# Designs tried in a protein design chat: VHH binders against q9fdx1. Part 20

Target 1, 300 residues: q9fdx1
Amino acid sequence: MEEDGSDWGGLAPEILINIISRLTIQELWTGPMFVQKSWLTVCRDPYLWSIFDLEPWFDSYPESTHLWSPEFEQKVDLMLRSVVDWSEGGLTKIRVRHCSDHALSYAADRCPNLQVLAIRSSPNVTDASMTKIAFRCRSLKELDISYCHEISHDTLVMIGRNCPNLRILKRNLMDWSSRHIGSVPTEYLDACPQDGDTEADAIGKHMINLEHLEIQFSRLSVKGLASICEGCPKLEYLDLFGCVHLSSRDITSNVSRLKWLKEVKKPDVYVPRSGDVAQTERYGHWRLYDERFDIQAMRI
Key: E = the ipSAE of ESMFold2; O = the ipSAE of OpenDDE; V2 = 0.75 times the mean of E and O plus 0.25 times the DockQ between their complexes.

## First folded at step 7 (VHH)

Design M2 (framework vhh_8h63_2; at its last look DockQ between E and O 0.05; V2 from the best seeds 0.00; counts 0 for: pae E 23.7 > 2, placed apart)
Fold by OpenDDE, look of step 7:
Structure M2 (fold): chain B 300 residues (1-300), chain A 126 residues (1-126)
Amino acid sequence: as target 1 above (300 residues)
Amino acid sequence: ELQLVESGGGLVQAGGSLTVSCAASGFTFSSYAMGWSRQAPGKERELVAGIYSGGSTYYADTVKGRFTISRDNAKNTLYLQMNSLKPEDTAMYYCAASTEELLNENAWLFGDYDYWGQGTQVTVSG
């Protein structure tokens, strides 16, 4: 079998770009980079780096403690920074996990046309970098900050004020009871934000153009939900899964105000009647709630 | 803190041999692809050799057959055995590390490594 040693090294840059553009991110990192310097140069063409999406990889990769290690975080940060450099300001979509302020701040300074930012499970993304995102990435349409425990309601306010085109917000909180047991550091789980109503108010007051909202496992009350439903009249999709402080009645009464609502995901857990809800407030931490009330047993 | 510390550089005559080492600390060494790059004055940094966590190796054409990269995971140490050295091999040699979990079994050899050492100078006299 004559190894058709086709000297790919002689291909015109335009041809190489065309070929490379058809490759996945993974293929780019493991293939063309190994051929020769000319290929590397082509791989760094800004045209190739308008989108940085690692979600397919994460979806295929099993959850592990390693993903939450500082080493892995650093890897993600380095990759993101490199892509930001290669994009020469043309980066419009970032979908990563486990990045930190280091990379995100870097991106914020250099990606003014960013439209999509998904940074799920980034424990060391804080208000510091996200505020920069709010001020510098005003074209933002989609934001996923799920499981980012160091992002506060203040950042949500800043995003709302500065990103008028925001249509999609995902602010899911960690489900410690099912998906992440044993893989996510306990310290991170313990840092889960508990101020659901304050975040809800921020969303309702400042994100009027939202069409898609996910706030799974939020501790928002009926007051918070009301704020969202009143402030976000364009909502088409609302995910309230795991929101244990919302009764079915509360949800029905408030979402009825949303004329464009197509789908609402309701809590799949037993919500105590209004008299019992006070007891849920008794627990300052979700973990305590889970231990006392066996949430699994309450799932419908 | 992750650290890479190169050693073993020096002056050697053309045709001679030299082994440089890189001591790694602060990370799970066995999970990383490791590599050597070099930079001569006025030239761009170039990859010399790489070794994956699984033991597979890669060599630049300029050093193929002359250089051997190896690793000792028990000692957290990377090695580059350089034989038949030429004046053109004169450069600062840098140790680099990159995790393979994200890159599958193939390291991003020509991309940005996660970590770099300070380098060790290798000078080959004609």
Scores: ipSAE 0.000, ipTM 0.245, lowest interface PAE 12.7, mean pLDDT 80
Fold by ESMFold2, look of step 7:
Structure M2 (fold): chain B 300 residues (1-300), chain A 126 residues (1-126)
Amino acid sequence: as target 1 above (300 residues)
Amino acid sequence: ELQLVESGGGLVQAGGSLTVSCAASGFTFSSYAMGWSRQAPGKERELVAGIYSGGSTYYADTVKGRFTISRDNAKNTLYLQMNSLKPEDTAMYYCAASTEELLNENAWLFGDYDYWGQGTQVTVSG
């Protein structure tokens, strides 16, 4: 039967659960689930699926156009949906890339205790699924929507209003790692949001308990920074790397009011001049970002 | 407004056959995954069968080989052909529609349809 220990390869269920609980997500998906019926039953145990974290796999996997295909997205969506099912409402942390609204909507309906959601580089996640997350996952403490270019400031408003425990927000707009430039679809780059002050205002108005903020390459002005600093008095970490419209003076004058601030990453990025031949050869990939991130406006 | 209306339920002898159907309106039928669930008196609702927009099907273990789900996109109608009926199949049968991710084998755990019909009663006598 389903609870019968005899189908577990001769191991008592308690022992098998202990062994499997020590495996990484990748080891579970590539091994035990395909070995025996007893392992499959244990792999579906809700206790094992409180955390679904694919970031170690993505960090070790070479970037390619394959990761941006609909077929890969469907695989990530299927894995996420399966883990949601197996968790039986117990999933508290999700860290994936390249998922879509389909899987997130499914998760939002079934994971009310979600505390961490990281969905880096998910071009087919929009405000639709994120609104459901905001409404139904009210325990959210950490959100990473970096490189999700179909998500707008509306998500920031809804998350801020409905998730009062949010402490960590990551909304980075450009992946500074140059290894990904040749593999990233042009349509994805073209969708990059340009409304930095609108997003900053949403953060400042609605996320009063925020302690850690990353908005690398945001186009916010000093007005947006002021809104954040006035509205988020608990900030301990602020990452402004690549925020080309903020001067060092703008930053210093506004962050001085943040009594708990421990670290600021400045918009300290060098962009080569167009006439520098040697630098042009090394940094030619920056032309893909030129008009969308205003990087050429950083004069030396 | 999205509407699902079931019909074709009734009383049937054990070992007999019955087809239930579901007329759908108010949405683009061909783009939705569809399914049938059932609820016996005093029991929880359970998934019976599902069909994806692309035509792939899923069946609960208790009905595999006996039930066939199909869809007619021209008529916006979902069907469930039930053969070799058993008294255990007695239940209210509900038509459902949702996003495609809800109709895989794991949906059995949570029964995750977005829209439901009013149901049609199927009673199998011995």
Scores: ipSAE 0.000, ipTM 0.086, lowest interface PAE 23.7, mean pLDDT 75
ESMFold2 (binder alone), look of step 7: mean pLDDT 79; pTM 0.811

## First folded at step 9 (VHH; framework vhh_6fv0_2)

Design Q1 (at its last look DockQ between E and O 0.03; V2 from the best seeds 0.00; counts 0 for: pae E 9.1 > 2, placed apart)
Fold by ESMFold2, look of step 9:
Structure Q1 (fold): chain B 300 residues (1-300), chain A 125 residues (1-125)
Amino acid sequence: as target 1 above (300 residues)
Amino acid sequence: QVQLQESGGGLVQPGGSLRLSCAASGFTFDDYYMYWVRQAPEKGLEWVSTIDSGGSDTYYKDSVKGRFTVSRDNAKNTLYLQMNSLKPEDAAQYYCARETWDDFWSGTPYGMDVRGQGTQVTVSS
């Protein structure tokens, strides 16, 4: 294909679409769009852009502070806006990192059938664009706002109230005790939201159809967990890894009422770096019971 | 000009260990983050590990965490990857790469246009 790119210009459009549909977004963006005018027209066909998923590329990309720069963010925003335009309202799934309110507001206006939105590690996405998503993209089934530290519980309230089909929520926070996850700048780690019970309450009150919840490193207490378990009876998967303020007893007693629950990820033992002795004391006896964490023991 | 030269690959049994080295020249090594990436035959490039310019902060792909250790010796302009408990899925061509500013539009992963020739790691069976 790249070797014979110019030789593909005479193919019937349906054959060309089938070939092009097998390419990753990066391959499309860098290759066939520059072969000739007929390929460019096919590459902008709305059928190709019902799903915009950059996660495979991000998984292969070297870690760098460059990913957190305004210049990189602008490039992601421009690409997303182009795909939104080419989709002609047909986008149903967006998975990106490091976008901003500008691109999300643009998508909210133009993609009413959006079902999946994952915007991991997007420090310049706030409740402003997310409120617009909640009101305009009411078919949303999956939301991943992990590591988006400018999004508050208000987004969870608005999404829960306006997106009744939501089944999957991922709101993982960064491990504040390590201060390093990949090449994340320290200032973003330090700005991590700290009131997990407020977010847990929003989830429990408004997301009754939730089946899959990830809230790694949330600071919720047993009160917040109770709210989730009472308000989300359809939960099948619950990820509480790194939730420092929950004990195994708290988890066992609260999840027992979740009759559909298939898996719970419990808080792991915290193994602090030098100088973090206070964090060790907060875990209490977790180290003594680390080998006893068992998914089977949590099945109820 | 910038040069990176990997070495230390070879054939090892499952559960074995290898130590990769990367000799750097043509730039101020101490100023740059360095990466290890790998590519299995007929597969895309996969990030493995990152180390900051001073060598104090290290980062790993989840599948190798706890088994691989990245380090650097800035006095010798050399990057290292200690690989323990090797699995068949770790078999690949391993490259070191220097931090650089690459455009997503060029189709190269960030930092990979400044990399060495690679060194082959083969895990038998």
Scores: ipSAE 0.007, ipTM 0.242, lowest interface PAE 9.1, mean pLDDT 76
Fold by OpenDDE, look of step 9:
Structure Q1 (fold): chain B 300 residues (1-300), chain A 125 residues (1-125)
Amino acid sequence: as target 1 above (300 residues)
Amino acid sequence: QVQLQESGGGLVQPGGSLRLSCAASGFTFDDYYMYWVRQAPEKGLEWVSTIDSGGSDTYYKDSVKGRFTVSRDNAKNTLYLQMNSLKPEDAAQYYCARETWDDFWSGTPYGMDVRGQGTQVTVSS
């Protein structure tokens, strides 16, 4: 196949932008940016960076301990920061994993129009950067902070108070699939937040416009659920998977208050009561999902 | 041609200091994040530090935090690594590298496409 040396260098910038806009992030970062300076300039056009979504790549990439390394985190941070710079304040959606306060704080200061923030599996995102997000990104509509163990209920309060347009919150505490394959560091799992009712209260008190809530593997009690159901009357979707402290009766009685509820995902997880009471108290740190147990076998 | 040239390595006693330099040529230096990595004998390549294009943001391996300082002079196309309170475990061949995303997508943690010949750091009493 004769490499038709078509000198792509002569393309009008508008044409090039059109072509580049059709590329995946991976394709963009592995190809056009390295062709020539003119191409690099086009690749950094703010038009291309209103949305930064790495989820498709993460979904296609096999789970690995490498993803949880400081080195990988640093790369994600660098990429996010670059995108923030190129966006010139026009970034509206960020979907990444394994970022840290370094990048998130940077984004918070420079992305006032951010509407979607998904940062699941970011162990080094803390209240420090998330508080900034709450204050500076007031247009936030969707927030996914699943598997972020350094984010506290205080941040949830701040988000609720400052982000009135929040409609979707994902605050899942354990990725059982990742745990099953043994690729997630134990230290990360052990650091999972434990105060389910306090978080529930924060949500119920401050997130009145919430339509979609995921709190998988929360240790919230019936009191916490009541707080959510009373405080979030517009809920359409509620995911309580893995919430082992909630009975079916508790769920039914409380969700009946939600007039717009379309779907409830129930805990459907069996936790053996025998001898591992300590593990049930650390719901989200379930060592039960170790090599001895098949997660599928634990489904009710 | 893109080139990186490390210098400043040597023999120091524990607790001593060294300042490494990396001279860059053949590319727009201030457009790139730069890395320091090191390789000890019989060990793999290890990330040490990263600095952004402007020199305002720096990252460090935990074991070198508080002891090492990365900086850059874009006017001189030079990257620096100030190493203080050196320990025997810091002994390695040190390399500067230009950041690339190709390795990121391939699953390589460091993302380096251009690296110098390195400079040897030895820490011994």
Scores: ipSAE 0.158, ipTM 0.564, lowest interface PAE 1.8, mean pLDDT 83
ESMFold2 (binder alone), look of step 9: mean pLDDT 81; pTM 0.817

Design Q2 (at its last look DockQ between E and O 0.14; V2 from the best seeds 0.00; counts 0 for: pae E 15.6 > 2, grease 24.4 > 24.2, SAP .727 > .668, placed apart)
Fold by ESMFold2, look of step 9:
Structure Q2 (fold): chain B 300 residues (1-300), chain A 125 residues (1-125)
Amino acid sequence: as target 1 above (300 residues)
Amino acid sequence: QVQLQESGGGLVQPGGSLRLSCAASGFTFSDYYMYWVRQAPEKGLEWVSTISSGGSSTYYKDSVKGRFTVSRDNAKNTLYLQMNSLKPEDAAQYYCARYTWDDFWSGTPYGMDVRGQGTQVTVSS
C-alpha cells in the first residue's frame, strides 16, 4: 500500500522536502499529507509554512453565500491560526479571504517578519487587529485590504507611519452597483465605505514609498487624487477603475507629475465632459435596474 | 456517526439518464452546503456540482452544465443529481460530500468531506 504505484514513501526526508516545497499550499493541502507518516511530518515543517496562500483556491471556488457565513469565517480563522503555529514565527506571506480580527490578532503577535498580508473580503476585520499588524509587523511590503468594509482610514495612517517598506497597497471597494447580483450579502454591500477622500489623504500623507496602488470603485474626488499624486511620487501603477467621480482630465492633469508611472487604469464608466458627477452615478444606477451589470456596456 | 450513502448508479448507453441520490444522517443536513464529486479510474477526485444549504444556489463544472441538475430535499435529508445526456467521459465513481473545514485531516480537496462508498456510473455501448 505504501509503495503501490510509486516509491515516494521510502525517500529520504531531504529529498521529500525538495519535492514538496515546489507545491502550492493548495496542492499540499489536497495530496501529500495523506500518503504516509513521513510525508505528514514534512508537510508540517516550518520551512514549508513561510507562505500561506489560499487565493488559488478562492479563485477557483464558486462564489456563494456560504463563504460569508460565520461558520466559514471560523474555519478560515482556525486554518490561519494553525499555520501561524506551524510556521514558528517564520510566516512572511498571508493571502486569505473571510478571516476575522481573532486570527489576525493572533498572527500579529507571532509573525514579526510578515511582508505580505492580503485579507480580501473580510467583513469582521477592523482597525483593532490592523493596529496590531501595523505595530508588530513593521516589515510589511504589501497590504491588500480590499472589500474590508470595517477598516477605516485610521488603519491607512497607522500602516503608513509604522511600515516604511510598504510598496503595494490594494484597497478596492465593492462595485456599488452590484447590490442585486451574486452571493454577497446586502448588509455587507450597504456598509461599503463612502469617504474616499479621507482614505486618499491618509495614503498621500503617510505612504511616500508606494509603487503600486489599487483603489477600484473609490468615491474619491480630484482633491483625493491630487493628494495621492503629490504624496506618492514613486507610483508606477495606479488602478482607478470604477472611480466614478474622476474625469479623464482630472486623471491626466494629476498623474503628469508622477515621473515613474508606467500604467494607469482609468475609470471604465460613463463620465460627463465637464464637472457633473451626479449624472454618472445616476446613469450607472439606471442600467442596473434594467439589465445585468457589464462594465463594457457602461462605456458606450 | 455522520453517514452519506450514495445510490442510483448503473450502466447506461451514451445519451442516457441516471438520477443519483445521497441519503444523509448523523448531522443537520439543512445547515450544510453539499457537493457531488467523481473519481474516474486513475484520477483524483473531481468537483462536479455544489448546492447551497437551502437549495437556492447551484453551481456546476463547465463540462456538465446544462446536462446535470443538482437538487436537495431537506425534509428527507437527501441530495440528488439528475444526469442527462450522459457521455463516456462521465463514467466514474460518484460521491456526495459535505462541506467542512472542521476536520483539518479530512483528506478531501477544498474541504469536501467524502464519507460514503460512492455509486458507479458506467457509460458504454
Scores: ipSAE 0.000, ipTM 0.131, lowest interface PAE 15.6, mean pLDDT 75
Fold by OpenDDE, look of step 9:
Structure Q2 (fold): chain B 300 residues (1-300), chain A 125 residues (1-125)
Amino acid sequence: as target 1 above (300 residues)
Amino acid sequence: QVQLQESGGGLVQPGGSLRLSCAASGFTFSDYYMYWVRQAPEKGLEWVSTISSGGSSTYYKDSVKGRFTVSRDNAKNTLYLQMNSLKPEDAAQYYCARYTWDDFWSGTPYGMDVRGQGTQVTVSS
């Protein structure tokens, strides 16, 4: 019985690329590269690295404090740098977590055609690398810098000024998902920026083409919201979840100015009262923000 | 301290079966992909199988497909390799290792930052 072991070793590189291109990043790095040397070579083909998306892996990977360790950050940085090298300038989409300025700066210098950058939960990404992104990646259409607390409003201004094609901005400040309870370091959470109106002004003044905006748990006031609604007339999606300083009336009054608005998420957050043990498990991470957030205001 | 300990190896006749185990300690076992590698005499390390953190995805070397099955019990912090229809060419020292990002990107498929002492599999008539 001739074991039909399809000798993949005899396949032309083009065929291998085709096969490998159909694999997820997770699949790619867990098996095919180990099959044979020829596969390893093909795995480094620039054709395969126009898009680097680790989100499916992160979604499937258990939440762990390990992900927030310096060691893991270093691994992500190394991986991103490698992908940037392999892409030979052809990288258009980056979706990662837990990277630092080291890798992002490296990418900024070498990925002029970058259109999508998602780097949520990167506490050590700062204005240093993001300013470079603003100047070097002018084709940027989508930016997710959620839970990146070392990025300032100044960088948002630079992004707005230099990335005219920006359509999607995600700048969420807190992950309300119970999934992250106990896994995010306290120091990381404490570093959350609090200047909501200043960021809102930056967005309204410099990001006129935004269609999608997420600013969950921003402390922006009605003034900030007004600035966004006035400055971003093309908004179709606005996420204000957790914005406790906005009233329903304030939101309704201001978003009515947006002609193309399809969906708005309102500050609908429940903060459990002290003693409700069952709810404390779900919202336990809010204990870290008790000094910063008006708990009463979150009782919507 | 991160530790892996392989067991279950032995002498088997061609066509026989063995079940290898790998006991993990010192880290959150369920957070990591795991893989098996083997080293035959006078040969280098070769990849055998990989399993995802939750066990939903499995990958195999072509030569062992249909014969070997990798599995894991996260509650017991244990990795398994069921080996059926063993061939003489399967004889090797078998190692378990946790899979990390740097294993892939370092270009050394065997950066085995963490591996056990291995267990010997011998296939002989």
Scores: ipSAE 0.016, ipTM 0.271, lowest interface PAE 7.7, mean pLDDT 80
ESMFold2 (binder alone), look of step 9: mean pLDDT 82; pTM 0.823

Design Q3 (at its last look DockQ between E and O 0.05; V2 from the best seeds 0.00; counts 0 for: pae E 15.7 > 2, placed apart)
Fold by ESMFold2, look of step 9:
Structure Q3 (fold): chain B 300 residues (1-300), chain A 125 residues (1-125)
Amino acid sequence: as target 1 above (300 residues)
Amino acid sequence: QVQLQESGGGLVQPGGSLRLSCAASGFTFSDYWMYWVRQAPEKGLEWVSTISSGGSSTYYKDSVKGRFTVSRDNAKNTLYLQMNSLKPEDAAQYYCAKETWDDFWSGTPYGMDVRGQGTQVTVSS
């Protein structure tokens, strides 16, 4: 006979799959996995693993230097590899941070139906794994490679040529919301791409169906913006926050071509004058960005 | 080496209260989610409660929800379990556990790192 539900291990596997499918991966780790071995068997069922999304956990976990360690990266890679195996080719959405080429190459080989890939802040993801994603995951509709500084414009070319369904691209170069000094390695920040017009040209030439573009803190000039606006006529959302080389006039004159545009975020970043100790402490992470993004032009 | 030391157990009457503590060392306590688990005679290891690294999210087994409260003090590297309205069914050896990904589903039951001797909770009457 069936139990009252207080001991989940007494439920039929099909009922357990329905209950578990409503939980995040973190909720699976905190509860059902510790009940019985029967739950472990159910949790390996491929119906549960069409979506691997760690963003709720990352949003609730304070930034720390441990997140940037090789040990943490290996943990994320192991989780992703396991979910890839359990999905048996059915994985359609991946949202993680701090993974590497190893896990993405593994996923590219085994997940041809991938539609969403978000790998924010992954310092050891390069064009190598992203090229495999472009060739093997051709159903891709959304790509977030924000803060992945070892990825170049070559990835944008390959994705644009091979993933015609791409509607959403996020390629933000600086996490403005981060306040954790010392949590991001300085060497990683030094790798930040400075070739904004080349990336903009790749987007404009190859991503004609793009509807949503975020390129916060890109160093693109009005030339790069023109290329995007000319080549991406379907844009509905354009985020240019922190794009220090664009004026309001540059933006207004170029986005007028975009008849479907519903929102544009302009490059409006206030940086207090240096020498104010209270202001300097408040915006201390600006010293990591100032010399690399030419933000001094915004000082008062 | 990771060390977890549980304390605060004892004998209580039904309806009574206890506060369990878990002193942690050998790792950066504030970086990890923490668990309470328990083991009663003729039962396997049973999850009781979970708390996020910053303490903002808590989770409870249904049978203890509303009666138990998990908390942590990251400055003192200490995890707590406040146990109110204790029932005979709560009698068990209680352990704290650190979140682990080192042996993801291959090396420990459900990724739990139990290292301490535990603390006994007995509910008589």
Scores: ipSAE 0.000, ipTM 0.138, lowest interface PAE 15.7, mean pLDDT 75
Fold by OpenDDE, look of step 9:
Structure Q3 (fold): chain B 300 residues (1-300), chain A 125 residues (1-125)
Amino acid sequence: as target 1 above (300 residues)
Amino acid sequence: QVQLQESGGGLVQPGGSLRLSCAASGFTFSDYWMYWVRQAPEKGLEWVSTISSGGSSTYYKDSVKGRFTVSRDNAKNTLYLQMNSLKPEDAAQYYCAKETWDDFWSGTPYGMDVRGQGTQVTVSS
């Protein structure tokens, strides 16, 4: 911000809040907070922090390995904790990436009115913090824990039991964007620390009000799908992309039970036979994917 | 010393195509994510595309999605950008850049490591 000599120091707090409320989180964090103490105080007004959403920034920021670094994680954690403090318990939506148990546990203890939690691509979020979320954030309506591979089916059970208003669950296991047209090696899928059917059972048994479910690249079988379709009668959206253990017949036969289903995404991937060059590594950040797999080998 | 050399720019008509290349030296090319960035006249440097070390992951600015394709040949230490359906707004000096640490809000290519001299892309009828 070029210090245009305009004496911004004389703005009424109400005017300043109005201006600040129109800023992106990035703009807010990099600008007004550093102008003067009075501005900082206004920037920390709880009114401004009912929603913490970094997704627009992540969407605009180029993917990079440093986003998966411990240093970046720490920055996200610090920011989240600060926002939690500033919100004074009024935080209802959290959308972040690359946070850890440290920040999420802190949020769980202080955000009883949390309705939306999106923490996709948080490899160091575990059952420890998510269990706290389940018990303390009972108003949860939306949960995105995609690419969080340290969260187990036990946590899903806890979420189901304690969050009766959950309507949206995103539990995708691999970020296979539309850019990756090809086959997924079986070895890669097998390396995913997921019990697909066990998670499916947890969802079907405990999340009766789900309307939106994403479980891309789950290893669930027809049995797991049946459990979901039986247990989640209100499903309107079901994403089964990459679920290679499901046949078209399996999907058709089971989703027919869902009276309100509007859209189903089918696996639409090819699984190469055993022997194709794929390393058996756990799901991780994109660098690991890149190191372990050749995109050319995965193309149909 | 890290060196990057861009080439392949030129003058094209709207709807035309160009293929940019970036020759890399002075570092283990296959170990680093690479970036394409561009700077139009009187505009700041902007991110265009990113590709992972092995090339399995690619990312694009929204305005170039579906038109631009980033790729790499690690054996040749070369980064590529295929640009199709070029628009006047794509006109800029294009640079390749090596991955480096960025600040928490930088969201800019300024945090990127060394870039080359760039190659000029002009789109005009």
Scores: ipSAE 0.023, ipTM 0.291, lowest interface PAE 7.3, mean pLDDT 80
ESMFold2 (binder alone), look of step 9: mean pLDDT 82; pTM 0.828

